# Ledger of designs, part 4: VH-VL binders against E3 SUMO-protein ligase nse2 (nse2)

Target 1, 250 residues: E3 SUMO-protein ligase nse2 (nse2), of Schizosaccharomyces pombe (q4pir3)
Amino acid sequence: MSEAQLKTSLEALSQNLLPGNQNHCSFDFQLKEIDDSIKQVIKCALVAAEIKNNECLDMLDSGIRELLDAKQRLLLMQQSVDTLANKTSENISDFENKSLLDIYTQIFKELIQEYEEKSDYGKYGTQGEYIEFKKTIWHEQNTDGSDFPSMKTFFNVMNTEEQEADEVMVYSATFDNRCPLTLQPIVHPILSTACNHFYEKDAILSLLNPTCVCPVVGCEARLQRSLLKEDEILERRLRRAQEISNLKEA

## First folded at step 15 (VH-VL; from k5 with heavy chain M106F)

Design m4
Fold by ESMFold2, fold request of step 16:
Structure m4 (fold): chain C 250 residues (1-250), chain A 119 residues (1-119), chain B 112 residues (1-112)
Amino acid sequence: as target 1 above (250 residues)
Amino acid sequence: QVQLVQSGAEVKKPGASVKVSCKASGYTFDDYGIHWVRQAPGQGLEWMGWIDPYNGKTNYAQKVQGRVTMTADTSTSTAYMDLRSLRSDDTAVYYCAREGYRRYAFDVWGQGTTVTVSS
Amino acid sequence: DIVMTQTPLSLSVTPGQPASISCKSSQSLLHSDGKTYLYWYLQKPGQPPQLLIYEVSNRDSGVPDRFSGSGSGTDFTLKISRVEAEDVGIYYCMQDIQLPWTFGQGTKVEIK
C-alpha cells in the first residue's frame, strides 16, 4: 500500500468512528441493561429497608456502586472512541505511522484513571441513581417529616468537596486541618490516643504540665505524653494536601 | 509519566559499600517520600527505610540501622541509598518506590538494582 | 513489628477458576480515622511489584474488577474471581499503619 493509499484509508476509518455514522459502535444495549439492574437494586432496597435488614442494605449499596462503575467504564469507552475519531478527522497526518488501537488504549487509560482516582463521594454521591437509592431507603426509615440530609453525610464529608485527592479528603473527613489550640493549619501533627484529636505538636506539648485536658470544645479527655503519638506519615500527607490546596487556589 | 529509574547492577565483596541511585521524573520530586525495599533471591519483600526529599528526614529499618544512609538531591531529582559493610545476605534486588498521597501506598516502583555480594 | 502471615504460600489454579489468598496481621490494622491500612501487591515474573488493592478493598487504577479484597481487623482476603494467565505471579499483603512497613511472605499463583 502507498503512503497516499494508507492516508486515504486512515481518513475513511476516522470518518467511520464519528458519532452518527452508520458504522459507529455504541454500547446502548449494555448501558440499558445496567440501568435496568440499578432500578432492580433500588426496588430491593425498599424491601430491605422495610424489614430493617441492614446487612442486605449494605450488600445492595456495594452492588449499586459496582453497577455505576461498570456504567461509567462503558461511557468512557464510548468517549474514547469519539475522541479518537475527532482527533484523526482534524489532523489525520499526525496518525499515519501509529496504531489506532494503541492510541485508543492510551486515551481510554487517561480517562479511566481520572475516574478511578475519584473519592467514593465523587464517584457515587453525585449520581442521580445513587441519590435515588439513598432517598428510597431514607423515606422508608424516617417518616417523622425530617428532610433528606446532604449526600455528604453518607460519605463522612463535612467541610470540603472531594474532587482531586483521596489524601486531602481523608484528612478533611477526620478533622479540619486547623489545630484546636492554635487555630492555625497543623504542620506537625500529634495524635491523642485518648480522644483521637490532632494538635500542633509544639503547642500541645507546651501545654502539658505534666497533663492537660483536651482543648477541643466538649472533649474532657486527659492528655499526657504517653498518650500522644507523632505521625511522620500524616505530617507528609498534610503538607502535600496544603500544597495541593495552594495550587488549586492559585 | 511518573517514572523511577535506578542505577545498574553491582557486584561487591563482603565489607565493601554500594550506592544505588533512583532518578525520578514526571512529578515534583520533593513532594513525595521515597522508600527502599529489597528482595533477596527467591525471597519476599523487605522494607529498608524511607527519606522525605523535602527536608532530608529519614527512617531506617532496625536490621540495617547503622549501615545505611539514604539521601536525596532535589537539584537532580535523585534519591540514593548507601549500604555499607556489605554481607553475603545483603545480596538482593533493591527497589526504590514512591509513597503515593492519593492512595497511601507505593504507587510507582523503580525497575530494581541487583546487588551481588560475593567473595 | 507487625507480622503479616499469608496462606497459602503457593497456589495452582485452573484457568477461569477462582483463587483466594488469606493475610493475617499480628495486630489490628484499623486506624482511628476509621480506615484499615492494608494493601495488596502483585509481582509478575521479572517485574517490580505493582499495587492492586489499597485500604482493604479499593482497586488501584487499571486493576481488573475480577480482583477483590475484603476483611477487617486482623483477617483479610484477596480473591480473584476468574484467574487469567496474566495473573500469574507472587501476591503480597502489606501494612502501613506502623513503622516499619511490613509485607506478608508472599503467595505464588500459577496456572495448572
Scores: ipSAE 0.000, ipTM 0.407, lowest interface PAE 13.5, mean pLDDT 78
Fold by ESMFold2, fold request of step 16:
Structure m4 (fold): chain C 250 residues (1-250), chain A 119 residues (1-119), chain B 112 residues (1-112)
Amino acid sequence: as target 1 above (250 residues)
Amino acid sequence: QVQLVQSGAEVKKPGASVKVSCKASGYTFDDYGIHWVRQAPGQGLEWMGWIDPYNGKTNYAQKVQGRVTMTADTSTSTAYMDLRSLRSDDTAVYYCAREGYRRYAFDVWGQGTTVTVSS
Amino acid sequence: DIVMTQTPLSLSVTPGQPASISCKSSQSLLHSDGKTYLYWYLQKPGQPPQLLIYEVSNRDSGVPDRFSGSGSGTDFTLKISRVEAEDVGIYYCMQDIQLPWTFGQGTKVEIK
């Protein structure tokens, strides 16, 4: 094997790591399996809250936290692959004669250590799935019409300034199931491809004349009909959440 | 374990109807779409349509539009495909398949139901 | 409708030798989310199809490493690095970007 053949092989490997390449590694299957499991935990939590089984609710809380940890680990593994691919695509010669596995491992170790050092609030309280889990339980246990409290009420919080930053991150990093215009659960979701926010279809379409500014706090995107896309898969997912809420009314 | 179990083989005359059932187990039935795919003897796979069990919404392939009705009964976790005005070229194995989380990949298939249309 | 064209339609392979199947679509299968929705199925004799590869290159759970998928846009390939006796059957590519969902004609893989 000549040095030229080795360089050619390294270049091919580096290109295969890039997103969009035919050989790009991803964890999409495992991530979606985790998301499915989280959805089932939330469904079980509704039932457990209905029958007031607090021991089961505690077990489900621990379970969803473990699922979120696993999900984050997979995302960081994928981010490490993408980071390695970008570095090698910039300067393949810098990585000649280097162990790509060792470089990947170091990238991942740094990312996972940062995650593992987060508070429980930082790990779970900012995640839309965990927020939905807590909202589902809370609404079943508190039928008096009071608003769902801040997520930090469920964690041991010692510094409010850091939690304010985390709450801003939640606004910018998580999807929730309520339309910013109607304040009701989204039934017919429509996505803005300009800013990746979701709305109730009829509500946002009624604001267009012929454009409008995204109503999400901190977003300045201009919206128009051609930039709005329906998502039938998300609609199915969201209608189940709505049906759970409607069952409580009966 | 996730399973789709279909009804047994059918022999029909031209002009008759057939109703194939597909009973789901091991998952929440109305969270996933059910697709119907058929395979004529010695030929490839042909998508016929799908149903969303949650709301009953359907989409049918154009070539069977007007002859097919797909339904779902969430109380029994069973999907049905009713094909009317049978012709000899409807002779095929009919599969139900669950759309997967990875956006419509068919990740679980029924065992198939052989429908033979002969005079 | 998106037409899926497979080449070849039949392969006869000595055990342990590689095999390669091409699938070409009449339209791009790249979705606006950056993913490409191209799938490979294997139908063994007397069985329903089973998923091998999803989203171009991802092996389904339990699929041996000798199977690999590649491609982008409209041009896709399934490779089997060493064909085993258990790999016999008909391979189909499939798209789910646009209704109706469509399959390739199938490629029958046999052992010599």
Scores: ipSAE 0.000, ipTM 0.389, lowest interface PAE 15.7, mean pLDDT 78
Fold by ESMFold2, fold request of step 16:
Structure m4 (fold): chain C 250 residues (1-250), chain A 119 residues (1-119), chain B 112 residues (1-112)
Amino acid sequence: as target 1 above (250 residues)
Amino acid sequence: QVQLVQSGAEVKKPGASVKVSCKASGYTFDDYGIHWVRQAPGQGLEWMGWIDPYNGKTNYAQKVQGRVTMTADTSTSTAYMDLRSLRSDDTAVYYCAREGYRRYAFDVWGQGTTVTVSS
Amino acid sequence: DIVMTQTPLSLSVTPGQPASISCKSSQSLLHSDGKTYLYWYLQKPGQPPQLLIYEVSNRDSGVPDRFSGSGSGTDFTLKISRVEAEDVGIYYCMQDIQLPWTFGQGTKVEIK
């Protein structure tokens, strides 16, 4: 939507916000078009996963995120109308000396800024459509009967203590925790944020130079010191998983 | 505030050595590589080398290999560049620069240290 | 070493007029990860260089949208759609896919 189109729409909404008017302006057509597009992206993701086209899957991931951003923007515009209508209905005298357009614009700006400051998990990982997208891909890629993992595994976020243990068990079951350089279980994990691979800390740091690439087969991502992050939470999870495994074997 | 503050200007004679310091502040020094780049008067930029402050690992440009030593002191958050056997064509402004966050080549530069080599 | 060649080496531009700077590399800057690692820096008078464009066409935070980068392989272009007085300085292209990292010769942009 152009800024000129937005301004025209806001002026029409301002007229509908007169006291006593209960009508709500709706973006039902635009929201339906976005929802239909999301459904089509999910269908394409199934096909791309079946043929193992990871490049296409990455493009579809970016696309569904853009569609969800657009959807959220429209919902926040609607929420801003509702908020303005409630405020003018309760305290009409407070707003009679102010432009309704200016008030609406400030409300919307604050809401959209709050959204834009959310983490990727907060924006997408909690949305049912994005969960369906990931679930569809995961089931095509994992034929061993494993349950779909927590959405947090795709975003590197902390969860509850019980879920931490569960995520480590799922991680251990779906990913060998061996370092690609040492071929041994990772004790001190370090993450490359360029490609989300983990390594034994001292091993990968000894490999680094300004043009170093990820040692994982098929990963060509560049590595830099500033993109490597220690993960004390994962280190604790790995240690706990080993302790739990030892207890179950006893 | 992320900042790199370099030592002051140096005047040296041919054959001498110079040690330029680069003190980091406002971030975790050990988490970022440090590069050195020089700029001769009226000329472009020349990459000289890199150091990982965490373990002292270095990589030098071939043109200065054998004459340069880069070090880092993590207790003072300071990187150093020693250039030996100075020649008149080593006259330049020497910059330290921090490894770029989010795949930028460099994101923070020191103010530069002028080294003048003349008889 | 990858040689980076800029043209022109100097520009004098009337404020509000466009400017275009070419950078040619002696070999492809396409990395095996599918990205092209070509950067543009601006060195304003008396300052160290500052990043303008990374990965050919992405503006760094706070860079005005009148700056745009384009190109692929070995041929790259920085465009300024309307030059302003604050754009004065020396512009450098740079590659970081192969050591030693190398810069173009620089293009000095002046206002008339």
Scores: ipSAE 0.262, ipTM 0.677, lowest interface PAE 4.4, mean pLDDT 81

Design m4
Fold by OpenDDE, fold request of step 16:
Structure m4 (fold): chain C 250 residues (1-250), chain A 119 residues (1-119), chain B 112 residues (1-112)
Amino acid sequence: as target 1 above (250 residues)
Amino acid sequence: QVQLVQSGAEVKKPGASVKVSCKASGYTFDDYGIHWVRQAPGQGLEWMGWIDPYNGKTNYAQKVQGRVTMTADTSTSTAYMDLRSLRSDDTAVYYCAREGYRRYAFDVWGQGTTVTVSS
Amino acid sequence: DIVMTQTPLSLSVTPGQPASISCKSSQSLLHSDGKTYLYWYLQKPGQPPQLLIYEVSNRDSGVPDRFSGSGSGTDFTLKISRVEAEDVGIYYCMQDIQLPWTFGQGTKVEIK
């Protein structure tokens, strides 16, 4: 099998392995839909918290976890394809007369099993979206301006030496790590809790006077200093995205 | 606990300057904007201006433009308001206030600093 | 500048009776983000102002349910269903949709 044939086969595999074969949706499209849904859940959580609807908050919590699971599944599928591609590139002869689908399935099975074995903290406690979800609710419930507590407090893991495994999430190549203002890769990210968009810190803060409208096209969110927060998870995500991009260009 | 503590009362002559301090505690100082609001005796509230402690960016009300300077020291978590060329109508209680999270304009206030301008 | 006009400027209320304060803005306080940037503050005697209501109708944490805000566009109302002694002070409406941020004249609420 030629390298070109292998690439074609991998691409075909990637397309066929997407959940819901019927709608020809790309990984990127599905990820975007999930992300949009997550954003909507966070928005709803704000409203629910304002009206002190705990039942709704519980439902939204379940909902965002499901969405995050779905997102992670897609990312692991992509990672599985990438892993397969890397292995085939290293030694194509080892894949002669083997089913790429079988190899993919095995890779994916191992990855998804590893994910499923994680604690809730391991799955959600280190996810930026979930953190934003919890922050949104917490700030509505705590208006004294106190600092947001550790995420461990939400998962009852205070006494467990669980090593915060730096979960390196694999992100799609379509993840835009550029600032909508500078149009350059973000070096120092800052996140809007109003709309969940992120920017180069100095760039967006320079626009505040003392408020501004989100510079993302189509977004009408009003920004102010207190709504812009640094996020280490986001920073890691952006760094990883940049690294991936650099590898693809090399 | 989030708190803003202001400096003590000041008595000044017309034409003099006054510098009021506002020390923040209980939160990350450079993550929130600081506003200044004043209240003349028996009068309402008047917005004076805003500062971002992170980059020192400011915006002042037109009424005090040219006479006011707002600064912030991140090392001491302290905001300052300097008002020059004092007039009798500058007699007021001056408040620093933290810009609130999300939909809250002012969530934390200093206790106020009385500035009296008299001949 | 957006002018905020409160009525009445003073109100004397018997304990347990309701109170109502009106606030009118010279222009709409509805932002393109769909939010209306109207706030109510209470300044108790000898104290700084404290937030009561944000975005027209949302009570801040710790604010009793006897307080309610309503309105849209340029007309807003703060209601106290049963006035208590602790509710004495000056109430201010505020807008922050446009610079300079502006307050109403204040409404002094006293107990009869």
Scores: ipSAE 0.836, ipTM 0.939, lowest interface PAE 0.5, mean pLDDT 86
Fold by OpenDDE, fold request of step 16:
Structure m4 (fold): chain C 250 residues (1-250), chain A 119 residues (1-119), chain B 112 residues (1-112)
Amino acid sequence: as target 1 above (250 residues)
Amino acid sequence: QVQLVQSGAEVKKPGASVKVSCKASGYTFDDYGIHWVRQAPGQGLEWMGWIDPYNGKTNYAQKVQGRVTMTADTSTSTAYMDLRSLRSDDTAVYYCAREGYRRYAFDVWGQGTTVTVSS
Amino acid sequence: DIVMTQTPLSLSVTPGQPASISCKSSQSLLHSDGKTYLYWYLQKPGQPPQLLIYEVSNRDSGVPDRFSGSGSGTDFTLKISRVEAEDVGIYYCMQDIQLPWTFGQGTKVEIK
């Protein structure tokens, strides 16, 4: 097979084997859809938690896991294509008599197998979306101001020293309910999807021209209007934090 | 479906003003910035300015500074570009464009409005 | 202003053949956040521009794999592996790292 033929075949593979391309949708589009679905699940979880519907919460838990699996599969498909492309570019001669589809399939199979062999904690316990899901439920169910427990608690995972450090880093971020710009408690929060910092909506939007750098010290994230999103869950959390703070000061 | 629909073609005399509208649909209007870009006949694209529909904040290119006013009506999800003191060199197709989702500069464009300035 | 310079300004390509367009910026388009804010747009005849590539090498949704972007700093390239009839139009690179946002002159791609 000539180099040109291989390239053509690779392109065809990239177009035809990717689920998103079959539907004239990019991986990014599919990922967005999944992300949106995950967000919806989290919203539903909040409601379910409020009304103490454990059955619904269990269903939502299963749902978000499925969505995360789907997301991961999609990412691994993309990675498989990329890996194939890279291998082909590195040594085209090695592929002259091989089916690119077969190679892709093998790459993907190995990647997906690796994922499937992970523990539930490995699959979900470290995923930001799942953590958010669990936090949302936990905070709704625990209004005493207690700290969110380790994710390991939800998965019955034995304490390995290395995993504790990563979890502590993620959760030890003292949820500062103050806006980095106004230095006041946030009333109307808006979240940066670029850096996960949040601000008083009016304050941060006033800085856009049409972009700005995140005002958080040490953060170099570029902000623009489309990257700033209102989050109802965040708003609720901030309100609760404020209430707790007020109680402590009283 | 996210779309921007612009007003129809305009023919103006030098010194006159033109107001082009851009109606947004399919998304929350005040969650995205609107930009205006123009293209003179046979020429490239030129950024004119930006507006945040939420607070009405604007930033204009220097070339049109003082002559352009961008506004947004959240109740109708419509952005407006008013260009005053029109010159022959203002003859162009004017586009509104939405600031892209997440990492995009412009992801959705209006169909364009042809503005012709002639004596 | 950041000047974006495209080369060539016109390109006639036989269907199925590759095409390459260069875009050079007068200043680095690398932001402190580590991202490079270069975009490629295609304007088909009688249509508004359409996003092809964002941040140098990322294809927008629905953009065929035959399109690829590469580069860093001030030098960028758009490649079309196999030009098709639907690829006819004017290609623009754009920067949004500094105001005013600026476009390249455009590269007209035609089919032989």
Scores: ipSAE 0.837, ipTM 0.940, lowest interface PAE 0.5, mean pLDDT 87
Fold by OpenDDE, look of step 15:
Structure m4 (fold): chain C 250 residues (1-250), chain A 119 residues (1-119), chain B 112 residues (1-112)
Amino acid sequence: as target 1 above (250 residues)
Amino acid sequence: QVQLVQSGAEVKKPGASVKVSCKASGYTFDDYGIHWVRQAPGQGLEWMGWIDPYNGKTNYAQKVQGRVTMTADTSTSTAYMDLRSLRSDDTAVYYCAREGYRRYAFDVWGQGTTVTVSS
Amino acid sequence: DIVMTQTPLSLSVTPGQPASISCKSSQSLLHSDGKTYLYWYLQKPGQPPQLLIYEVSNRDSGVPDRFSGSGSGTDFTLKISRVEAEDVGIYYCMQDIQLPWTFGQGTKVEIK
């Protein structure tokens, strides 16, 4: 990506971050759009880091946080629907005097409030996408093969019992770049959005029939084609990791 | 807008073959699986099979195994279902459906193609 | 094959009244990932099916709040709190946990 392309991408992102286009799209569609935007931010971050544009990096950081907030909002909306459904299944009579919409709104309000009360680390520090964002920048800025630091270091979190979510598989410079299926270095990565594991694209797609269980030992995630997403940034990182590994062995 | 548009109605004789097309638009075609579901007149829905447009991998229901071939053309974003050795009980509306992005089995459906098998 | 059994097969409802459709599977639809792979579709007259509920209780976007899904294991229910004219059609439950994917027989909902 050229600097000119970066500028164009940033402009496009700024337009997409505008709250106004909440079209009556499905949750799935909205989530997809957000995910795509997040990916774009990470791509831009890579370029910005390469050219050492800190101002742009700060803008992108703000942008990805907004996107993550939007994503979380959608997820909480879904959760609110689930909660409402569960309540209605138990005693519909209890809701005779209340609009389901009102109940939904109340549920959602409580959930979103809880989210808003979280620390920045709680909101973003444990999110895989944000971690990826930070790692992308860090690896561009640190080419000595050093390990990616704890996410807590980015949030100045002192002595907080907040644990990094074990569910977020964050690849480091020393991470295993081998596909769990082929046992070879991954050339074309594809990421499972269900479990955040990644594979050689052709290998995992060959396993689908039309679904499969994640081949990573201990993972029970169900995979399907739509949950597997290509990740160019991951591909680049894997290549770099391989290069570093080769240098260490030399 | 994500859309699946199917080919028009077909009338076939027993023993003939029919090929139904399903053109996708509004999304990256090879990133999502395509399923085929049929519905006989006045009957329920029956899953026929699945194709991954990316690699052409398929899985067919046993009931149609040996008679069905699903294909996909990524250049035209079109999925095809070919059903051979048609019988009267193959008379149905045939649907293509897209696999959902996240948790959906089928989030987008074609409008359906009526296939009538009559002597 | 997993057999999906819906009851009733036909339901005539007065507008504004509630409706309930049951779907039973011959085996558990709970996956090891903790998710239950049960879906509800509505097929309106002359239209293809459309997704209403995914994974038992998640309402798809655009689906009115009068629709709700519940259940676990092998027993599932779709409820419509207040049936409207636009809700007329055939409702199908579906499982995709095991091949072949299978649908219920369908429940025809009509307005009295």
Scores: ipSAE 0.822, ipTM 0.936, lowest interface PAE 0.6, mean pLDDT 87

